# VH-VL binders against C2 domain-containing protein 3 (C2CD3), part 16

Target 1, 169 residues: C2 domain-containing protein 3 (C2CD3), of Homo sapiens (Human) (q4ac94r1171to1339)
Amino acid sequence: SSGLLDVGLRYRRSPRTAEGVLAARTVSISVQIIRACGLQAAAKALAEREPALQFSATVGVNASVTTHLSFLPQGEQRRTHPVACSFCPEFSHHVEFTCNLVTQHCSGEACFLAELLEFAEVIFAVYHENTKSASDIISIESCKEYLLGVVKVPTKELLIKRSGITGWY
Key: E = the ipSAE of ESMFold2; O = the ipSAE of OpenDDE; V2 = 0.75 times the mean of E and O plus 0.25 times the DockQ between their complexes.

## First folded at step 8 (VH-VL; framework fv_ficlatuzumab)

Design m05 (from m01 with heavy chain T105K; at its last look DockQ between E and O 0.45; V2 from the best seeds 0.00; counts 0 for: pae O 10.9 > 2)
Fold by ESMFold2, look of step 8:
Structure m05 (fold): chain C 169 residues (1-169), chain A 122 residues (1-122), chain B 107 residues (1-107)
Amino acid sequence: as target 1 above (169 residues)
Amino acid sequence: QVQLVQPGAEVKKPGTSVKLSCKASGYTFTDYYMHWVRQAPGQGLEWIGEINPSGGYTNYNQKFKGRATLTVDKSTSTAYMELSSLRSEDTAVYYCARVPYGFYKFGAFDIWGQGTLLTVSS
Amino acid sequence: DIVMTQSPDSLAMSLGERVTLNCKASQSVSSYVSWYQQKPGQSPKLLIYKASNRATGVPDRFSGSGSATDFTLTISSVQAEDVADYHCQQYNNWPYTFGQGTKLEIK
């Protein structure tokens, strides 16, 4: 089954931002990563194949979350800091993505951001990170990220839901 | 074990189209982007495009605009690349390659298929 | 498009020698460069991602460094199985682009 991730997505214009374009030419997509729960089941399943994860699967994982909007390049990816030793971490993390209403990302042709949101999704990858006491263990696997789960939230509802998209996924 | 399996070869005439397949196994197909890269004989690697199997999002190298179409079949964990209006210059090995999500790795090809040799000759 | 330029084009080395391969980007790509090994008749294999991180299963003799526009792949002690073409790739911006490759041979 796996765990759950509590997130929120908001779509709004940013009229006071004038650095790159006029305010009417940019949009802010706000992403909230609030918390996760139920990570122990994922950690135990992974520990069956990864003996080094056995301790963390018992006491808690060092969870972090990477956020990816499908139409943004690698340089626009975001992540939380790890929350140590928990199966129900509280992130309380907010990121803002400033996007042009018209972009050249789709095959070099101009398109409206609304058209991209129709088929796009926000992808959250939840990882366990070995950030502490790894120096006391076999070092070759001590700096690795272990994927606990992937959560995908379609963005098309942002086009019609002015209150945004929130909830557990 | 994680694998991307491709047919070994295809032979086509100019002006026709081809639909190349890439069968994924050993991992959750919808948790990774699939990319296509080609390599003409004795030449370097050239990125064709990407598809997110989960939502169907695609993004193409402008060089292939209008000729390349990427699709997936989630039920069979298979990615497809269709190339139309073939020319002799399209003779190349076509690879599918997987990209993991992650802050460090998104855009690096961690697993490659064995490649399909497409020969376009009249 | 960001042009990736590799040097040298080819290199012949004795076993155990240190090899340095260079890759230069036409504009900054931050640290978003990967390196691939491609043995004759085979598909590429990921060696290095984000300039300096070794991929799983890659021997410790392979290391990467660099940032912005100048990147280096180093093989500290060349082995017979290292005969291959080596490609750098940037993934900072679309389209993703590759260098023309460096062919490594053993004397």
Scores: ipSAE 0.314, ipTM 0.736, lowest interface PAE 4.3, mean pLDDT 82
Fold by OpenDDE, look of step 8:
Structure m05 (fold): chain C 169 residues (1-169), chain A 122 residues (1-122), chain B 107 residues (1-107)
Amino acid sequence: as target 1 above (169 residues)
Amino acid sequence: QVQLVQPGAEVKKPGTSVKLSCKASGYTFTDYYMHWVRQAPGQGLEWIGEINPSGGYTNYNQKFKGRATLTVDKSTSTAYMELSSLRSEDTAVYYCARVPYGFYKFGAFDIWGQGTLLTVSS
Amino acid sequence: DIVMTQSPDSLAMSLGERVTLNCKASQSVSSYVSWYQQKPGQSPKLLIYKASNRATGVPDRFSGSGSATDFTLTISSVQAEDVADYHCQQYNNWPYTFGQGTKLEIK
């Protein structure tokens, strides 16, 4: 009942000089957030519970997308700029995450990025920003964001396909 | 009703291992990370590690130096934490807590188990 | 590891008073800070996430503010049921870390 998100995932080797051996070499995980579609269904579903979304569910949502790699610190999360008043927003957004090829395992052993990618995922969350709520002076939390949907893309295919992962999710 | 259920208590001797359970109900088990946090008597909270029930990804506090092992059983919606080479200082209440995917509160523990008191003594 | 330092360690307040709890991070944690309330013999309960967002079901008297290194939990008018330990947590970096906690009592 929710929409779809068109994304692309790739990785690139990027040698890096660092003080530590673990940070001597990195891989850049490239994420492209292209567009979304069918967001009206999600908005309408939310509007059943949130009357404040009734208008947006009719005319269009103000959509932004957050991106996070499951094995990176939370602070590494990135967000697209919002696309206003559309159920089929085109973001054309590109973000890269720098990943160490080797990290320290909890046991003290070295852990290779490939091991992480085998079980990791890229998490996309599509949000609507309710601009009408900003006019509410009663609460400091008047500006609310609503989650329209979440997409989780496994990164394991990056280990097999150097061309990357692309498609609608 | 969303809840995480843990056994009340465990008593172990130093040098042994314990495997604590956390049964989830009321929600889709694989849609949330499961974390483990402990609290020694009269002390603050200490993060142990996390697991993604969907893919099995784990991340640990290096303080435990591989003594902790997190696993899940998706068929029973149960998370497990095994702690080996137990020491007296491992005496604490051990909590499981869930973290939602892709929300702004991602990283915050919105639901907690009631905790299991682990006592390590000779 | 990022050290979260709470202040004060403990405080006793009268009913209806404004309570301010502080949490300082050893380095910037952006806005990735949560606050928890833990009543005696109970598990922690989420109050605030992302520094200033109130969790579902949390009374309006609770509010959070701050960014980077300095964070505050405020109770506008303390109630008897607010007697608890309060914990701040950062989830910007692994390992996730908590403050040592602040004990709130009523006079």
Scores: ipSAE 0.006, ipTM 0.588, lowest interface PAE 10.9, mean pLDDT 86
ESMFold2 (binder alone), look of step 8: mean pLDDT 92; pTM 0.942

## First folded at step 9 (VH-VL; framework fv_ficlatuzumab)

Design n01 (from k01 with heavy chain Q65K F103Q T105L; at its last look DockQ between E and O 0.03; V2 from the best seeds 0.00; counts 0 for: pae O 11.9 > 2, placed apart)
Fold by ESMFold2, look of step 9:
Structure n01 (fold): chain C 169 residues (1-169), chain A 122 residues (1-122), chain B 107 residues (1-107)
Amino acid sequence: as target 1 above (169 residues)
Amino acid sequence: QVQLVQPGAEVKKPGTSVKLSCKASGYTFTDYYMHWVRQAPGQGLEWIGEINPSGGYTNYNQKFKGRATLTVDKSTSTAYMELSSLRSEDTAVYYCARVPYGQYLFGAFDIWGQGTLLTVSS
Amino acid sequence: DIVMTQSPDSLAMSLGERVTLNCKASQSVSSYVSWYQQKPGQSPKLLIYGASNRATGVPDRFSGSGSATDFTLTISSVQAEDVADYHCQQYNNWPYTFGQGTKLEIK
């Protein structure tokens, strides 16, 4: 159940560009997924219910991380490549979400991005991925994913902290 | 045991409003989104909207914009849906359902209330 | 809105037979599809999420497959207790939408 994820979040207005009208109305939310640690406890808990994970819970997991902004649909989420056999993986992954200053909900109403960030969160989901079956090549088994944990980071501090939000969560 | 408890029935006249409740128990209320879905008699399921209990974030199906309002009371672990300007076509069973976090779980309804039958008639 | 179309609308099966239910999305929904069982007079129950992951407590005879636009729910050996309506749902984008359902009966 316990683990930590080292991330960084920044709220930046896009610089003025030659396509000025478009750039002037956009902001970027930069997400860095640096590293994780303490994943063994989560892996051991999963292994109690899933014997196929016992080896990984002893030696290391193949961790990957998804990133989802709560005010964007599931189809907009991003995912790291897996880092093999570690309970303290280093991802060094960077992604930017470019948003208009005035965005729209599913309801179709216009809403200022700053208002959304007051209530929004960045959702990180950490998975273990089996990349190769222990069975023969013809085996029915394929790559399986197991949720190790979820980290939720509120975005409201981006409105007041000009250097952004960084640290372990 | 994880449960979502809803009252069994409500009867309302057209043009009025109703506020439906959903009492959660057996889990940390603020760790899951709450959604509302309705089912008219003999018809399919229709998504109304979602609320994040921890911060109050809401998102609605455009079909219900301006009529549906989702709220929560964290101290009682209760979600509410208010529907205004009721019409006879709003007669349906209204469910609350929770959604866990996770890439493939976020948007799947893992626990449902038993539903409240709302009847809108003169 | 993404339209989810289920087929068949209904079917009747003998105990122990294999059942395949289909769900087609009007555009790609990746693997963001769930399946629900709804017995008469009851609320829906989650069977499958992420197109192929069985929810907790769901019997092994239920399985899901598919991606992008074409999805299936399979019941490997139908039991009497499986009499229900079955719904697919996409959650790739808002609004979330459901198929019209397939009614399964036992002869």
Scores: ipSAE 0.403, ipTM 0.788, lowest interface PAE 3.3, mean pLDDT 84
Fold by OpenDDE, look of step 9:
Structure n01 (fold): chain C 169 residues (1-169), chain A 122 residues (1-122), chain B 107 residues (1-107)
Amino acid sequence: as target 1 above (169 residues)
Amino acid sequence: QVQLVQPGAEVKKPGTSVKLSCKASGYTFTDYYMHWVRQAPGQGLEWIGEINPSGGYTNYNQKFKGRATLTVDKSTSTAYMELSSLRSEDTAVYYCARVPYGQYLFGAFDIWGQGTLLTVSS
Amino acid sequence: DIVMTQSPDSLAMSLGERVTLNCKASQSVSSYVSWYQQKPGQSPKLLIYGASNRATGVPDRFSGSGSATDFTLTISSVQAEDVADYHCQQYNNWPYTFGQGTKLEIK
């Protein structure tokens, strides 16, 4: 959509001692979700076809950001805590993805992480959670989330810049 | 008191246009969205469109294919709905109704006009 | 468009009886449903918003419930002045849509 996302990405070897199978055979991809801006435009655009969002598009959205590596299972997706009633939320959220240096394709062939990272991407999705007002009884069943926008960052940048990348996307 | 006042009735021939008025009083006109809803004789309610009197934003039911035009006059706190290319099927009571801001309230019509009966006949 | 289907189309009840009106959405509308009462020759009056919130000035005998696709308006003890058409509405998606209405009469 039209929102801006300030993120930091870092690539480093991070051997884990707690899990023997991961020791010295894993890499850590560090993701920092710093802040988002300009979410009102995205909310207004969505409100054109979603009446339930017209109020939030005026007052503020309850924003959260999901982070996912394209080559990892969906279960590895992470989500920030929501920031309530803001079009410029600050998250200050840090996530680390532990990746095996060697994995296997569906065919059973070995694949090196570097090969995956050359064509992979980090996918960020910004969501608004429609919650009840203070006068209403909060019910999980009545909550609905709306996709405000998606940002994709190529991981190939991490192969070149091992210390990481930062910027607005 | 808060009220929306509409003319009682309009009679038009097919192919012509009509502009219905809705005068608001008793509240800040620009603080509430204004919607238009019609009801054919013995039928249910049908949503036509909405307008934000503050900025002029509009949204329409695509069923009317651009035949409906919503406008407002802030100086007189009056909302208007123009319907062109009238057909006999457009015969109905046309209501204006305001929508207040609120998480679960925004979209519910808390105040209604008395409605204008539009009769389209040759 | 989301279709709102009310049931029954009409019903006649005795004074003091419990009345249950149903509204079914063709797809989930979350809790963004309102109910209106329309007496003969009058404009609709808001009864319930957000599926279960009673509007200001509405008697306690009126209540709303439901979520997603199934919604209910209940009158705990019907009174003579409750004779009217009742309409449900969704405002979760454009365009807003109403049910066909339920006519309530007293025996």
Scores: ipSAE 0.000, ipTM 0.600, lowest interface PAE 11.9, mean pLDDT 87
ESMFold2 (binder alone), look of step 9: mean pLDDT 94; pTM 0.961

Design n02 (from n01 with heavy chain L105I F106Y; at its last look DockQ between E and O 0.04; V2 from the best seeds 0.00; counts 0 for: pae E 7.2 > 2, placed apart)
Fold by ESMFold2, look of step 9:
Structure n02 (fold): chain C 169 residues (1-169), chain A 122 residues (1-122), chain B 107 residues (1-107)
Amino acid sequence: as target 1 above (169 residues)
Amino acid sequence: QVQLVQPGAEVKKPGTSVKLSCKASGYTFTDYYMHWVRQAPGQGLEWIGEINPSGGYTNYNQKFKGRATLTVDKSTSTAYMELSSLRSEDTAVYYCARVPYGQYIYGAFDIWGQGTLLTVSS
Amino acid sequence: DIVMTQSPDSLAMSLGERVTLNCKASQSVSSYVSWYQQKPGQSPKLLIYGASNRATGVPDRFSGSGSATDFTLTISSVQAEDVADYHCQQYNNWPYTFGQGTKLEIK
């Protein structure tokens, strides 16, 4: 598929912010989902397998984006509201993930956030949402969403670049 | 056409190690996390861990206390799980399984290998 | 670890009957529960994800419901090919955990 997502990532220390019992300081990982473009190609490619997408592939998709940090469980992912009928949506959406500088992983092992960021990534999934009337929304079979693409942005550059990471992916 | 292919069986003695393979085909190997799950005979399913084939990020169930090691070979689209210090209690079918990205589906296993029966006995 | 407890442990039903399988989490898992069907000698097959979403290719007679701690898999009209073990799984927190399974048989 083809299409691009314009995002930004920042790593911001917050030494005045609430302190955890286990850690001395918290930090924020700020994720900006700015815009996307080129979604028509992705929609047309998917429409070859999903006939229900044919109309949207010609006129515009109802795009939304989920954001997930790879070292956090599924329950922590975030989602934009859809932007209607566009192949180049503007989201202008911000997500903040508050993390401790010293954190505990699933295994119970304490580790520094920097160690997790070395190999972690931010995962963006772009969907087309089938929007229906309120009556149709009651039925699960009548409400569908379709994955247009996945974008993964490594977090390791946050350890190097003080101004953060931004650009098209 | 999307499939995960595993060897049918392995037999090992206690105290040794085993390295189980999982060959992926029909999709872009580096786009999806690979997970490992085991099932002892007549028992439930137990999650072992996950690996991101792209960057090599791993995350393990504490129960395996560093005995499990997940790796990938991107050039052959193959995932591996090595289990060391084998015990008879490790006798189980070991599955590799794929997690798709998506709303509410990230963490559910949409494609499973056939499983490798590991038997640990003298 | 979040414990997933399934009930009943086994169930024998007549063809065409409505089957209800239950799964209870030891703490809230929001809607991050999946259900798998595992026929004898086979790998698990995904039926339901996100508590209520049917996976591709799964017949309409399968449905899921629930949130937080109490989840249900329903087979509206059981068929002979539905003889299997059924597992629930939570993926809200690590480690991912599965219920012990419910064995469905036909009388």
Scores: ipSAE 0.036, ipTM 0.649, lowest interface PAE 7.2, mean pLDDT 82
Fold by OpenDDE, look of step 9:
Structure n02 (fold): chain C 169 residues (1-169), chain A 122 residues (1-122), chain B 107 residues (1-107)
Amino acid sequence: as target 1 above (169 residues)
Amino acid sequence: QVQLVQPGAEVKKPGTSVKLSCKASGYTFTDYYMHWVRQAPGQGLEWIGEINPSGGYTNYNQKFKGRATLTVDKSTSTAYMELSSLRSEDTAVYYCARVPYGQYIYGAFDIWGQGTLLTVSS
Amino acid sequence: DIVMTQSPDSLAMSLGERVTLNCKASQSVSSYVSWYQQKPGQSPKLLIYGASNRATGVPDRFSGSGSATDFTLTISSVQAEDVADYHCQQYNNWPYTFGQGTKLEIK
């Protein structure tokens, strides 16, 4: 493990009032992305394979974090704004996922959310965006993002009302 | 030698504010989160909050209801804790302590200052 | 907030005896528990982190165990220099919280 990711997870059963009313058959899973640290080690390791990252591995990476619930479609994935030139970026990013109380397995069988959360996970991926490639105004395709690390947090922990979870990647 | 240096004591009246300092040396100041912990006489330890010296991110114990403010001066490798609206219950030794990065150790305090005794009395 | 409860509040032991200090969390804190030794008039010193990992420079007679809610600090053979207050801490959840401490004396 080369770095850490600090996140907060909350399970909201009650409908939102000021922020909107959730459907009676839905709940909200709140995810807070707080900070990532130790990204230099990850960047240096990656730079061994990607020479274009040698500079960033020295001065700082442009980090963003994706969040995905394993039982939700890939399209529900969320991403933080990038934090520029840091090995310990502070995101202070909040994401909410609306989840149905009753869902279906791939087999078509009905499943309660509580049962689903027992075996599911929240997947965090930390990426670096190479800005040197972004300076090429002519080629948007030259902008590459690089995976620095992945953190998986079991959603069963949400059932225990956990906040302030640290993952390592 | 890694060291956190704090002043010995401060005396304040109720209702006033105090700003305590913690000077770090022997390591890269911006590479470690700095925490503040206090200990009332004969009591246990109480966590106040944390700050990232690099970016300035802070996280506080809600018990202090915004009375505590953590800051840093990177140029002098000094962390500060300001506590406002002082009351007699704030009488305690206030410690700064760093948290190292690492699996299982992140969140534990490996280096402590000597502490500053804050006495709040009329 | 997670409440950390230490037991006993105080104890007096004879030199060479085995000492067992307990710390109970109000909810699971996984293995994110640390133990500190605080001698009179001094700052706390890290002894154990991650429930069972001995910090650098800590004598082998100190050991930590436990998971979830129940944790133990053990001194296999107590020495005169071990007279101190001992604090447990959880850092699984914000805010970080400490036990009330256990005072260890020598008879």
Scores: ipSAE 0.019, ipTM 0.644, lowest interface PAE 5.5, mean pLDDT 86
ESMFold2 (binder alone), look of step 9: mean pLDDT 93; pTM 0.953

Design n03 (from k04 with heavy chain T105I; at its last look DockQ between E and O 0.02; V2 from the best seeds 0.00; counts 0 for: pae O 10.0 > 2, placed apart)
Fold by OpenDDE, look of step 9:
Structure n03 (fold): chain C 169 residues (1-169), chain A 122 residues (1-122), chain B 107 residues (1-107)
Amino acid sequence: as target 1 above (169 residues)
Amino acid sequence: QVQLVQPGAEVKKPGTSVKLSCKASGYTFTDYYMHWVRQAPGQGLEWIGEINPSGGYTNYNQKFKGRATLTVDKSTSTAYMELSSLRSEDTAVYYCARVPYGYYIFGAFDIWGQGTLLTVSS
Amino acid sequence: DIVMTQSPDSLAMSLGERVTLNCKASQSVSSYVSWYQQKPGQSPKLLIYKASNRATGVPDRFSGSGSATDFTLTISSVQAEDVADYHCQQYNNWPYTFGQGTKLEIK
């Protein structure tokens, strides 16, 4: 009934050529945010409660996606560029999260990344930004974000699948 | 060896268009974003836009008001920046620079081309 | 757009002296700041990313610090080869923006 998000997750151990990206004690969780579809239904549903979205629910939303690993601090969140005026935005965006193979808890106990990934999630949030791209002169609030939906993808399969995790969620 | 190769110079008249090239080598072209940055004589750096060579996604500095168009040719690992409606103020060295996907370094330009000097004069 | 303001615009230092370059953001950019070195007639070179991380191959005498709005690039002991323009950049918000640059010369 609601929209779908096409994403890819990969667990990478190989060092990259980029300076300072990966070290011997780190790995990279690669997140690919490809495209979304069916965002009009979400926008229309939200517009029932928020009249400012009525226009966008008709012509298209300005969509962006935030990405967060559940075991990382909230500050370690990334966001795509917004795709203007579309219910089927194509992002084609890549983000890599550098993770330590071994981390230390406040208790001093060591924790392996594999233990974290077993219970972790990648959290995607799709937002509509009511700003410049809209020809809507009715609303005074021109810079407000609206949550269209949330997708949570478990990372446990990264421990098993060598090809990574891909699909619509 | 990772390298971004750009032509040395271009001379154009006002009102015309120019298409600058940036050939990448020594790395997987589609694994890095490609950005364009220019520098007017004696001035600072100015960000023009970015492109994801993998999917073709682009994002531009609104200052250029649609005058800039970024494209890539994956078969030749070449990025292009076309700038239309040229004016004297567009005289600058234009750099291509790659950006890795790494969380900490994302948005930092780790490799630069040598730049192309664009001179716009009547 | 976020405005990055560097200070000073230029400075001349003696060999071996400590050099401090400043960069101020018009609003918080968290730690997403990079520093570049641009020698005369050359393209910029990445020195520091995420405010304090030294890029590969960058000498230990270069260091970065700061968060939110105030950032600093420090050269502990300036060398002759450090003559260059230095640029700060934020990549917290689009569009990415640079400072106006600081020119470093040796007396």
Scores: ipSAE 0.009, ipTM 0.594, lowest interface PAE 10.0, mean pLDDT 86
Fold by ESMFold2, look of step 9:
Parts: sequence; C-alpha cells; structure tokens
Structure n03 (fold): chain C 169 residues (1-169), chain A 122 residues (1-122), chain B 107 residues (1-107)
Amino acid sequence: as target 1 above (169 residues)
Amino acid sequence: QVQLVQPGAEVKKPGTSVKLSCKASGYTFTDYYMHWVRQAPGQGLEWIGEINPSGGYTNYNQKFKGRATLTVDKSTSTAYMELSSLRSEDTAVYYCARVPYGYYIFGAFDIWGQGTLLTVSS
Amino acid sequence: DIVMTQSPDSLAMSLGERVTLNCKASQSVSSYVSWYQQKPGQSPKLLIYKASNRATGVPDRFSGSGSATDFTLTISSVQAEDVADYHCQQYNNWPYTFGQGTKLEIK
C-alpha cells in the first residue's frame, strides 16, 4: 500500500544574493532526497496492469525521483539519477530552488512567497525507468517511465520552522 | 478503471453563475492535478486553470481571473469549476482533465472527462 | 501568452499515406509540447507528450518530433479511424495554450 521516502526541506534566506533591493529579497528552498524503501510492493502492484514490469518487480527497479514545487513551471523541476536494480535505493541528492520573496504568477499578479507556501507542496514522484538500448538511442526513442509512488510535503511549516522539515514520508 | 465523469449539459441565462462538477474514480484523487479546459462550438481548446487537490493550490488563466473558481471535495473525489457573470460567449463544452506528475508529462492531460455542454442564452 | 500555430488547417489523405502535421510556437517552449486526437463528438485523447513520447496505448504509427518552436506529429500510415481533429499544446509556461487544430479527413 505505501512506500517510504526519506527527505529534507529547508527554507533559507540567501545572504550572498546579487546587490540591489530586488536581489536582496531572494530565498532558497533546499531539498534533499536521501533514500526510499518499500518499492517492491509498489512495483508488484503496478505489474498487475503493466506486464513489462514483472521482471523488475521481482529483481529490483531503476528508481529515480522527480521534485516539483507547486508554484514553479515545468522547466524548474528536477530529477535524480536512476539507482539501478534496487527496492531500497539511496539517492543522497541535493537540490536548491531560488525564489523571490515577492513572486508573480502567470496571471501577472504580484504575490508574496509566504502566501504561496501556505497552500503549496513539494511533490516527490518516484519512478521506475527502463534503461535505453543502443538501438533506442540511435532511433531517438523515448524512455518509458512508470510511477511507483507520490510523496507530498506541505510547505507551510517552512514559514515557522527555521531548521526545516525532515523525515520519512 | 480511471474515469472522470461530468454531467452532459447545463443551460443558464447571462449574468448568472454555474458550478460544474467532475467526479474522479479509479485512481488516488490527491495524486494528480486537475485542470479545466473549454471548447466553444467550432473553436479550439482553451485552458481555464488548475488545482492541486492535495493542498488546494490554484492557478488561473488571466482571461478568467475573477470569474472562475476551482475547488475540490476530497471526500467525494470531485472537482468543481464555478464560472460567474456568464455571457453568451461562455457557451462551450467544459472538460476536466487530469495531469500526472512526471519529469516529461507534468502539464499534459492524460485523462479527460466527457465534457459538459454549457449553453448561455436568454 | 505563447501562441501555438498549426498547419495546415485541414487536409484530406488517402489510406496508407504518411501524414505530417505542423505546430509552431511563438517563442521557445523547450520540448514541452503535447499532441491530442479529438474524434468527432468525443473528448481529446493524449497521443504524444514532451514532443516525442508516445502515450500508453497509442499505436506505433503515431510519432512526434521537434524542439524549441517547431514541432511535428507524424502518422506513418493513415488509417480510416484516424479521421479527427489534432491539437498541439505547450505546457512550458502558463497559461497553457493550444493550437487551433488540424482537421484530418480521408479522401
């Protein structure tokens, strides 16, 4: 039913930001993706609908994790390198997202970051990814990804907790 | 069986409001963004906005800001789109559509409802 | 807003012909373009995402390519059931925007 992902989030003001009033208003959201477990159960459940996963569900998955902040566009999303053939991968991955304290949505409306963080989430999607063969690379064929699970961490606690949010989810 | 179920039709007069529903089934409702897209008769597709059912985050096309409101009811796995101050040019088929998380696919609509035809006429 | 312009507006093809549909963005959208098939009286169906990735259950005859501003959808051998409107969509930036569509008919 559930897998576990060990992650950490920190919200820090950047003391070394670019000079100027606008630049002095930046912060960073630091994301650590440490490890996962429980992926065999998820892979077996998915293999009931995806026969191509049957072997991987038995021997190990090629896990990667995508990190998505609700208020950032597609181009700002990040992904770990796959960890091959494991149901308990260790990623030890760190990502920094630089944000302005006053941001604008696609609507053009100015918005305080604190208002966005009240409703926003950091979303971690765990995938199994097939390795590409030499013929697939030559033919420019796409990599097939299979969703194993989703972990959602609300960002509103970052408004309060200076040490951030860490743990298993 | 992943499914988004919408009512077939609604008829409204100009100046009123409508609240359209979209019942999701066959998947974990809070693990996917829900979007709303409309299609006027003989016209192309137009994005209205998005909602993350998990945290309630919403984001709207500026064309609809102030008129469109997206909400969800997590207990019934139902998404809602309310459109106020209706005009005859709001006559269209309104679709709900699901977006999965993924490095490649976030922002593409993998499952669509059947659509609700909204007719706005006096 | 990023304008997505499709060409041609419509075309009629013989069975078995190779079809290429074009979509041009008014500014770079990286590779974040999807393609949808909408058969008469039906809702859209996802064919391609991130320019070239085929969605689950989509036949091999459908393929996509392109980057930055110029994108194509190719049907290698058109079949009768391919009669539909085809839409491109960018999802690089909000608001998400669609092309005006290309109507494919069999002659």
Scores: ipSAE 0.303, ipTM 0.738, lowest interface PAE 4.2, mean pLDDT 82
ESMFold2 (binder alone), look of step 9: mean pLDDT 93; pTM 0.952

